# Ledger of designs, part 4: VH-VL binders against Protein PLASTID MOVEMENT IMPAIRED 1 (PMI1)

Target 1, 154 residues: Protein PLASTID MOVEMENT IMPAIRED 1 (PMI1), of Arabidopsis thaliana (Mouse-ear cress) (q9c8e6r131to284)
Amino acid sequence: LVRIGMQKLSCLLSVEVVAAQNLPASMNGLRLGVCVRKKETKDGAVQTMPCRVSQGSADFEETLFIKCHVYYSPANGKGSPAKFEARPFLFYLFAVDAKELEFGRHVVDLSELIQESVEKMNYEGARVRQWDMNWGLSGKAKGGELALKLGFQI

## First folded at step 17 (VH-VL; from r2 with light chain Y91A)

Design u5
Fold by ESMFold2, fold request of step 18:
Structure u5 (fold): chain C 154 residues (1-154), chain A 123 residues (1-123), chain B 107 residues (1-107)
Amino acid sequence: as target 1 above (154 residues)
Amino acid sequence: QVQLVESGGGVVQPGRSLRLSCTASGFTFSSYGMHWVRQAPGKGLEWVAVIWYDGSNKYYAESVKGRFTISRDNSKNILFLQMDSLRLEDTAVYYCARDQPWTLFGEYYMDVWGQGTLVTFSS
Amino acid sequence: DIQMTQSPSSVSASVGDRVTITCRASQDINSYLAWYQQKPGKAPKLLIYAASSLQSGVPSRFSGSGSGSDFTLTISSLQPEDFATYYCQQADSFPLTFGGGTKVEHK
């Protein structure tokens, strides 16, 4: 791939995995993990340590960090935002001892988080720096949700 | 040469008004955001206000909101600070400063400063 | 508002010394931080922006580091013209705020 006219930005995606919660009773005792990876490759994938479901909840309270590059085209003037190339990440809950179970997958594009941070500063004078996510789960975990807090560092 | 020159400071009575001017030269004034920053005698720096290159957006420090108005005349290369309802706490040297022309994340840095104009009060 | 705390408030140093100045933000400001130099009776001068980027025309003996909430300005070999007060400034959000300053003075 060739990124003509684009600059490279080194980023650190931070993912605070809070909990998987409101899980069905049938999941009590399962060991769960959360995996985060670039959508296009498993290289550099990170995951939480296993967390056992107790009383419908797996309380991870663990922060994951993923190094990546985001490419962008520079803007002209402060009011003309840069154009960032998409940088999608894949997030999913998994059962350590039952890999065949699927609980849904979610995609977050880091470029959109960066753009929102810039846009909030430009138009509101303050940034958003943390994105609280509360995602509905599927499959055996239907009715439950995965709670995360996302951020990035430059 | 890039230059900013403030004027309009002086000795005033509390509750009165004063208008500061900042004349820009040596660069395309209408391409840059502009700031006012003040420094009380013997004290540190306090950011006061910013205005975008085209005047479309303005922000103020809480201590001056409702009393001060930043504005610009791009045809004359002049930045203004209208200061109403002046208080003793407004005693400072007032600097105008040019915002750095481009930043990736919408952050603000002041890359060129004037020499300042003093605002004080008499008894 | 984001409070910026500088340390130390002053430092006594000799020409040739390595000088470090720290700045702490009251919250994570990523790398959105500048350093300014101010000499008595003069306007401030931008040294470093984006935590570590050297402004054009600033000598390479100045360097900045840090991210998040803790930042450092380093002068690798102090020169006579470097005796001044140094300020950090966060650029994360309005209102823009400065640290209280660090005066670098002759031993």
Scores: ipSAE 0.300, ipTM 0.775, lowest interface PAE 4.1, mean pLDDT 89
Fold by ESMFold2, last read:
Structure u5 (fold): chain C 154 residues (1-154), chain A 123 residues (1-123), chain B 107 residues (1-107)
Amino acid sequence: as target 1 above (154 residues)
Amino acid sequence: QVQLVESGGGVVQPGRSLRLSCTASGFTFSSYGMHWVRQAPGKGLEWVAVIWYDGSNKYYAESVKGRFTISRDNSKNILFLQMDSLRLEDTAVYYCARDQPWTLFGEYYMDVWGQGTLVTFSS
Amino acid sequence: DIQMTQSPSSVSASVGDRVTITCRASQDINSYLAWYQQKPGKAPKLLIYAASSLQSGVPSRFSGSGSGSDFTLTISSLQPEDFATYYCQQADSFPLTFGGGTKVEHK
C-alpha cells in the first residue's frame, strides 16, 4: 500500500451540476456534459447527461455521486485532529459532439472540504454542508461560468 | 486506571449557587476536552456543557446558558461547573465525562464517565 | 437544535433474541452518531461512535448502521447483561443532543 501507516475511510462526494451559463452565442446548439473523476486514477469517472446550449446556457440540474476513499493518519493526543491525505477530484465541461474543444479543468480537494467542516464545528459549533462553486471557463467558452454545489457523506 | 469523580452535589434552595468539581486521574487531563451531562430522576440524558482541553472554547446547552459556567484547572486535574440562579428544573444527577480523542471529523463523544453527583432542592 | 427521536420507547425480549433500536435525527447529521448503554444506578457506557464504529471492549454482538437521519443499533443475540436503557447522541452540531432512550427489558 502507498499509504503506509494510514487508515482508509469510505466517503461519498455529491456534485450538483447546476448550469453552464453566460456562454458565447457561438456555442448555442452544442451538447455539453460535465465529468467528475479522481485526479490520479483511471476509474470512478461520472458524468451528466448531455444538455444542449440555448441562449448561452446549458441547464443540467443533475446530481452526481462519486464513491471514494479518504486516507488519514490517526490523531495523537486529545486536541490533535486526524490528518487527512489530499483527495483531489478533477472537474471539466466537455462537448459531446466536438470532443476536441477544451473549456478548462478544475480541481477540488475533498480533504480540504473535510478540514473546513471540522474547523467550522470547532469554531462555531456548526458545520459547512454545501459548497457553492462558480468557475470561469476557458477556450471557446471563455467568459462563461460553470455552477456547481458540492457536499460529502461519510 | 482512568477515573472521574464528581463532588459538590447536595440539597440547595432555589435561586442559590453551587459549584461541582470533577477530579480526574489515570490519564493526561490537559490533553482532553471535558463535558458535563445531567439526568433528571427517571428521565433521559441531557448534555450541559463542554470545554476544550486548554480551556480556550466552551459551549453550553440553551437551558443553562448565562447561569452555568464550565471551567478547568489543568494543574490540579479538576473540572468545574459553577451553577448560579438554580431552578427546580436543574434537579438531576450531574456526570462529568471525558471527550473521545479519536474522532475524525471534530465530533464529540463521551468515552469515560464519572459516577455522578446529585443536585436537589428544599425550600 | 437537532431533535433525536428513538423508537421504541421500550422492548420486551428474551435472551437470544435479535433486538433492533432506531434513532431518527431532525436533520442530516452525516454519520456523527453515538450509542450509549446505561444500567440502573450506573453511568452511561459508550458502545458505538461514528454510527458504526465499535468502542474498544464492547462485544461484537452490538452493531450500528445508518447515515443521514436514520440510524439503527442491533444486538444480534441478546445476553442477560444487555438488559439496559440505550441512548443515541448526535455529534453533528452543538448543542449535543440525546434521544429519549429505549429500555430493553426481560420478558
Scores: ipSAE 0.339, ipTM 0.779, lowest interface PAE 4.0, mean pLDDT 89
Fold by OpenDDE, last read:
Structure u5 (fold): chain C 154 residues (1-154), chain A 123 residues (1-123), chain B 107 residues (1-107)
Amino acid sequence: as target 1 above (154 residues)
Amino acid sequence: QVQLVESGGGVVQPGRSLRLSCTASGFTFSSYGMHWVRQAPGKGLEWVAVIWYDGSNKYYAESVKGRFTISRDNSKNILFLQMDSLRLEDTAVYYCARDQPWTLFGEYYMDVWGQGTLVTFSS
Amino acid sequence: DIQMTQSPSSVSASVGDRVTITCRASQDINSYLAWYQQKPGKAPKLLIYAASSLQSGVPSRFSGSGSGSDFTLTISSLQPEDFATYYCQQADSFPLTFGGGTKVEHK
């Protein structure tokens, strides 16, 4: 689908799922996964391979990739950077064998990451941007954290 | 298949007008800025003009400013170059080119080109 | 306007050769530079953008480097299909401007 009156950008979102850490002992033995999806649709959702919690940690060490489009108004010179339409993604940890468990959901707007990159011009020519994310978990995983590295390429 | 096809070139007399067209296919035309670039016979490339995806902004090379007008019809996937007050130095192959997405960073590249249309003058 | 100066204007080379083309901008343009390839009677083709980013579908033997005012296009091992004219283009500001071109021809 095309947004009328906007330009379209093809983007590769990369999500390095590092680990879920500081998990309660009660979670030891559970198989966990991390899911990344567009907020507005489940289509194109990706998830990690299951990882067993051991000693309060699930070490995923896996990178997920999502191809998506972002809509924007083009920049009019470097002093007037592009403005992007919101492109929110949902991130959440889940138990593979207990889907009813909720550990919290986090939202990241890809357009904001891109916008930040546009505003902070890269003088090194790098086309991949990365952000470290550490999100607190809830529910049974209260006290734990999900560590991710978000990046994108255009 | 992404494609641009120029048309409208030909032999003209100095001082006359000519309108070039560029028909786009294989992509969402309305989502891209478009450029005109020309090349005189045996010479290098010369940027001519650019138009924003929605026609909201236009820029021209000094050599054509005031004489050429870039426009577009997004409903028909056509880019235009109205050339008025043509001069002998306007002799060239005229290419239409799609603006590369890095325009979002205020950088302007051309990633898709047509095969060009030739504009020459009669003696 | 930003002037782009390419060097050399022509290069005689053989298949397998390493070919280097330079482009200099009249002012600092950061990494806002593209390289195009044009074969006789054909439209230009984008090779490199943002000084060093390889356009999709372009062979890896092509590479771009540089920032500020001095830039380089390198063909690590020249192939028969690489004989063409190459142009640099500053993508910093309007009017966009191209270098004078470098013709890579048979030795």
Scores: ipSAE 0.025, ipTM 0.679, lowest interface PAE 3.7, mean pLDDT 91
Fold by OpenDDE, fold request of step 18:
Structure u5 (fold): chain C 154 residues (1-154), chain A 123 residues (1-123), chain B 107 residues (1-107)
Amino acid sequence: as target 1 above (154 residues)
Amino acid sequence: QVQLVESGGGVVQPGRSLRLSCTASGFTFSSYGMHWVRQAPGKGLEWVAVIWYDGSNKYYAESVKGRFTISRDNSKNILFLQMDSLRLEDTAVYYCARDQPWTLFGEYYMDVWGQGTLVTFSS
Amino acid sequence: DIQMTQSPSSVSASVGDRVTITCRASQDINSYLAWYQQKPGKAPKLLIYAASSLQSGVPSRFSGSGSGSDFTLTISSLQPEDFATYYCQQADSFPLTFGGGTKVEHK
């Protein structure tokens, strides 16, 4: 109902999970994973293979892909770019063998990334396809950080 | 390991059709855009076509537009190039190449290439 | 279409030499440029992307610089395995286009 008159765009979200680093020594030996999911549903969630923390770091070096649709209102010329409906994704680090542990959660709206890319295409002649993310961790992982690279294709 | 293997090349007569195939392995094929690039004997590289990861979008070089069709079967990890109305100037080694996804400004680079398949013509 | 002009078309060099290849675009392409290496009878290999980013696994003696319309590929110290043909490619817009190539050969 709300999407009447809106267009649907097929999109692939790419998430290069680089590493969790600067982790406290108390986390050494834990197996960690990174999960990426649509905020509204667990369906289609993807996660890395488990990676063991060694010397305060878990080097995932793995790329995850999520297919989704983004809805938008068509643009009215370059001066009025398309307006995208929010498409939030949830990112979090988890312990494979201790799922009760929480290290913080982060949300990225794919529509904002797309919008930025579109705006740059329209006004700067370029599309942005990659964003480097470095997120601080909490809980037992306080002081640590999660490094990711985000990209998309439409 | 990541690998692309082209096949289907050979000797053809002008005006005929030929379909090239590129079989991908070692990576999630359905997550990557794919390109065809050709190289005439002793000449440089010429981009031919690109297809989106899900086949939803395609672009062609003007020299092949209307004659060539790029397609893919993600269930089989195969990229295709249907070449119709072939011309002598289409003589080349045809490479399939994977689109590099990690670019800052929406550029298209090719980070993995096949060995190529040769298309030539008989009189 | 965007035309890419490489210079020189060929260069004779010796092992250990510093080799510089230039590529000029017919218009501003920002940093949307790649460099490829191709050896005889082999497929091209990506060396540099985004004008200056080194592809994984490529030796550090290779470097790329430039933006706008003028770009440079530099091999700081030529090695025996570096004798090959090099191509630039613009990634700004379709159709994608390559330079004419530069052959690095033995002096």
Scores: ipSAE 0.381, ipTM 0.761, lowest interface PAE 1.0, mean pLDDT 93

Design u5
Fold by OpenDDE, look of step 17:
Structure u5 (fold): chain C 154 residues (1-154), chain A 123 residues (1-123), chain B 107 residues (1-107)
Amino acid sequence: as target 1 above (154 residues)
Amino acid sequence: QVQLVESGGGVVQPGRSLRLSCTASGFTFSSYGMHWVRQAPGKGLEWVAVIWYDGSNKYYAESVKGRFTISRDNSKNILFLQMDSLRLEDTAVYYCARDQPWTLFGEYYMDVWGQGTLVTFSS
Amino acid sequence: DIQMTQSPSSVSASVGDRVTITCRASQDINSYLAWYQQKPGKAPKLLIYAASSLQSGVPSRFSGSGSGSDFTLTISSLQPEDFATYYCQQADSFPLTFGGGTKVEHK
């Protein structure tokens, strides 16, 4: 019902998975992957190729792409930004051979990224093209960080 | 009908100042951002400046930054371009243009244009 | 600044012809691109915005396509009133910049 009268926007989310770093020595030798999915469904989920932890780091250096739609209500004018429906994505590191391990999960709302980009364009004259994300890990990976770079195309 | 009418152009000496005006009618002027765009004789279009609907923000092309000032009087439906330290390369037809009102992603397009006013220099 | 390169600079065509004009941005500008038409002695007219959205009142024979850095304006069947100069404009960031223009003239 909420989407009645709303407009649909096609969007391509890009996720550059840089590395998992500062991992405990106990994780050395593990094959890790990063998964990106819509929060509400695992359908369309994408993940990196496995990367083995060496010297406390897994260097993925891989970019993932997800096609999605964002719904929004049109703005009444340039002074009033469009209202976007939340579009949360789930990000998490996983062990390929030990999927029972949990390292934490992070959520990013694509709608918020779009909004921020628009605002920056309006106020600074330049769009945000990339968001650097550094997330702390938990569980066996406590003390480690997952480094990503997010972007989108419309 | 929506209309923009530029005025103030003419022949000027280098180093002098000139103020262009653009009178808007047929729409709520105060609700729209406004642009200046110029075109040298026989050349292409060059964006000059933009001003927010309420004058709260402005941007300029590097070629005119520090010399030109865009402003507006919403009570009179007038857009201005104060041009100081004029140079020969400023020779052009100057258009005022309305910023398109319906943009989703903060884009800036110009959907209504004036007829333009010519600025030239004396020898 | 983002540079916009149009090609060709001029094209000779006949009524009924399919005309294609290309615009290339020096960097990725997503879909933040407009096309304008300008006739001699007249102000430019907005034809396409957001790369592919047709401005109200513009004939359907005009269409825009592309994203990223490469864009195309197409006139499916050239009409007598379409002989003019066309410009692309990026709306990705300030300063706004135009292409060099493409003159569509009679063959």
Scores: ipSAE 0.548, ipTM 0.837, lowest interface PAE 1.0, mean pLDDT 93
Fold by OpenDDE, last read:
Structure u5 (fold): chain C 154 residues (1-154), chain A 123 residues (1-123), chain B 107 residues (1-107)
Amino acid sequence: as target 1 above (154 residues)
Amino acid sequence: QVQLVESGGGVVQPGRSLRLSCTASGFTFSSYGMHWVRQAPGKGLEWVAVIWYDGSNKYYAESVKGRFTISRDNSKNILFLQMDSLRLEDTAVYYCARDQPWTLFGEYYMDVWGQGTLVTFSS
Amino acid sequence: DIQMTQSPSSVSASVGDRVTITCRASQDINSYLAWYQQKPGKAPKLLIYAASSLQSGVPSRFSGSGSGSDFTLTISSLQPEDFATYYCQQADSFPLTFGGGTKVEHK
């Protein structure tokens, strides 16, 4: 009901999964993957190919793509950003052969990225091309970091 | 009927100033960003400047920065282009154009154009 | 600034022909691209925006495609009223920039 009167925007989210780094030695040899999904549902979830930890690092070097829709209300005037409905995505590292292990979860709202890019275009004359993310890991991966690069296409 | 009508063009001497006007009708002028675009005789289109719907923001082409000033009077539905320190290379038909209303995501297209007003120079 | 390279500069065609015009951006501009038509002594007319969206009132024989840095305007079956000069324009960043134009002429 909250979407009544709202417009729908098609969007392609790109997630360049760079690497998981500074992992404890105890994780060496473990196969890891990165999963990206909508926060509210597992449907449409995407994940990297498995990558084995070596010398405390898993170098994924893989880009994931997710097609989605973002809902918005029209702006009051040109130069003002549209009002976007929240579109949160969940990111997490997982062990392929040990699914019970948890390394932490991170949330990014795509609508905020879009809004930020639009605002930058309007006020600085150039768009944001990508967002570099460096997230700390937890559990057995405590001390480690997950490096990603986010982008989108409308 | 949506309409834009430019005026103020003419023959000028280099170094002089000229102010162009664009009168809008048939739509809520204050709700739209506006552009100036020029075209030298026999040449292509060159974007000149843009002004936000409320005048809160402006951008200029490098070729006119510091010399041209875009402004608007929403109470009168008029867009202006103050051109100072005019140069021979400023010779062109100057068009005012409305920013497309459906570009809500930082995209800038021009969906309505005036007939243009010619600015040229005397020797 | 983003440079827009348009090709060809001119094309000779006949009524009924399929006409294709290309535009290349000096960098990735996503889908932030428009096409305009200009007839002699007239103001430009917006045909396509957002790379592939047809402006209201524009005939369906006009279509736009492409994303990133390479874009194409296609006229599926050229009509007598389509002989004109066409321009691409990037809307990715300021300053806005146009291609050099393509003149569609009678063969």
Scores: ipSAE 0.591, ipTM 0.849, lowest interface PAE 0.9, mean pLDDT 94
Fold by ESMFold2, fold request of step 18:
Structure u5 (fold): chain C 154 residues (1-154), chain A 123 residues (1-123), chain B 107 residues (1-107)
Amino acid sequence: as target 1 above (154 residues)
Amino acid sequence: QVQLVESGGGVVQPGRSLRLSCTASGFTFSSYGMHWVRQAPGKGLEWVAVIWYDGSNKYYAESVKGRFTISRDNSKNILFLQMDSLRLEDTAVYYCARDQPWTLFGEYYMDVWGQGTLVTFSS
Amino acid sequence: DIQMTQSPSSVSASVGDRVTITCRASQDINSYLAWYQQKPGKAPKLLIYAASSLQSGVPSRFSGSGSGSDFTLTISSLQPEDFATYYCQQADSFPLTFGGGTKVEHK
């Protein structure tokens, strides 16, 4: 991809992985992790330390940081803000010792988080700094949820 | 040369009104947001208000909300601050400042400043 | 409102000294911070925006760093024209707020 007329911005995505909750009893004793990576490549993928499921919960309480670049076109003032190129990240829960298990995947586009922060500042005079996410899990984890909190640092 | 020139300051009585003007030259005024910032003698800077390039959006410091009105006339390249119900704590040099237009995240920085106009009181 | 605390309130320094000024925000402001220089009887001048971006025409001896709540302005080798008061300003949310200032004066 050729990014003619665009400039780049260094950005840090922060992912606080809180817990996987309401997991079926069949998952008790499994060691789980959460992986975050750019959707288009596994380069720079980051994951939590393994966390064992006990009584339907894996309590990670771990923050991941992913360095990336976001490309943007120039702004023409507050009425014509910069446009940010999509920067999708893939998030998934995995079983460390049973990698054949699939629990679902979720995509978050960092450019959309940036856009929401700008919009709130422009029209409310304050910012969104944290996005609380609760994702329903699938496959063997059906009925469970993955809880995490997202942020970004420029 | 990009320039901002404030006028309309002076000595007034508490409770009265005063209108400050800021004349812009050397740039396309209607493309830029504008600020008022004040500085009491011997004190630091206090942001007062901002207005968008087209006048469609305004924000005020809590200390002046309801008493001060920021406005602009893009056909004359003039920024205004109407100051009603003036108090002794409004004593300051008042600066107009140009908002930097090309910020990425909706932030506000003041890249060009006027020389300031003094507002004071007499007993 | 976001409180901006600058330290020190004043610095006595000599030409050639490395001078460091700090600014602390009462909450996370990402990198939405500017630094201004003001000489007596003059309007402020923008030095640094977005925490670390140097404004056009500002000498490279000025640099800004930090993110979140803690920020630093550094003058790598103080020049005679750098004796002034320096202010930080947060641009995270309204009301926009300035630090109390740091006066850099000749020893």
Scores: ipSAE 0.518, ipTM 0.851, lowest interface PAE 2.4, mean pLDDT 91
Fold by ESMFold2, last read:
Structure u5 (fold): chain C 154 residues (1-154), chain A 123 residues (1-123), chain B 107 residues (1-107)
Amino acid sequence: as target 1 above (154 residues)
Amino acid sequence: QVQLVESGGGVVQPGRSLRLSCTASGFTFSSYGMHWVRQAPGKGLEWVAVIWYDGSNKYYAESVKGRFTISRDNSKNILFLQMDSLRLEDTAVYYCARDQPWTLFGEYYMDVWGQGTLVTFSS
Amino acid sequence: DIQMTQSPSSVSASVGDRVTITCRASQDINSYLAWYQQKPGKAPKLLIYAASSLQSGVPSRFSGSGSGSDFTLTISSLQPEDFATYYCQQADSFPLTFGGGTKVEHK
């Protein structure tokens, strides 16, 4: 893919991994991690330290930072804002000692977070700076949820 | 040769109205957002208002909201500030400024400024 | 409203000096910050936007840095034409707000 006419900028995605919660009792004692990576590659992937499940919860309380580039076509005036190419990230919970277990995957496109920030500024004159995410888990973790807080820095 | 020239300032009585004009030249006026910024004598800068390139969106500082109206005539390359219910604290040099269009995140910066026009009061 | 606090309020400096001016925002403004120069009797002039991007036609001795809440304008070697008042401006949210200014003076 050739990005003719596009410019790039450096961005930092911040991910506060809060907890995996409401996990079935069968998961107590497992060591869990959360991985965040670019959807298309494992290069530059980051993950939390292992966190043991106790009483249905793994309380990570850890912030991850992922560097990336976002490509865009230049703006043409305020009414024709820059158009950002998709920058999808993949998020998933994993069991450190049993990586064959699958708990579901989730995708967030950084370009959509940027666009939402621009749109709120344009319509309300304010910024959204943090996106609170609460995702349902699947597989062995069905009924549980993963809580995260996302942000970006330019 | 990008130029902004303000006019319409002067001495006015409190409670009265005044309309400022800003004439643009050397660029495609209808492609740019525009600002008003004021500076009281001996004081810092205070942003007043912004209008989008086509007039479809406007924002105001709280201190002027409901009293001032920003508008534009793209056929004549003129930006306006209608100032109603003028108060002594509105005493300032008023600058028009061009919005920088190439920002990426909806932020606003003022890349070209006029020379300013002074608004003052007499009793 | 986001308060922008500049320091120092004035600087006495000589030609050739390295001058640094700081600006602190009352909340996180990412990198949405500009620096302006204003000489007596003149309109402000944009120097730097997006915290660190140099405006066209501005000498490379000017640079900006910082993100979040703390920002710095640096003049690497002060020139005679750089004696002026400098303002920061946040572009994170409305109302747009300026710092109180920093006057850079001879002596």
Scores: ipSAE 0.517, ipTM 0.844, lowest interface PAE 2.5, mean pLDDT 91

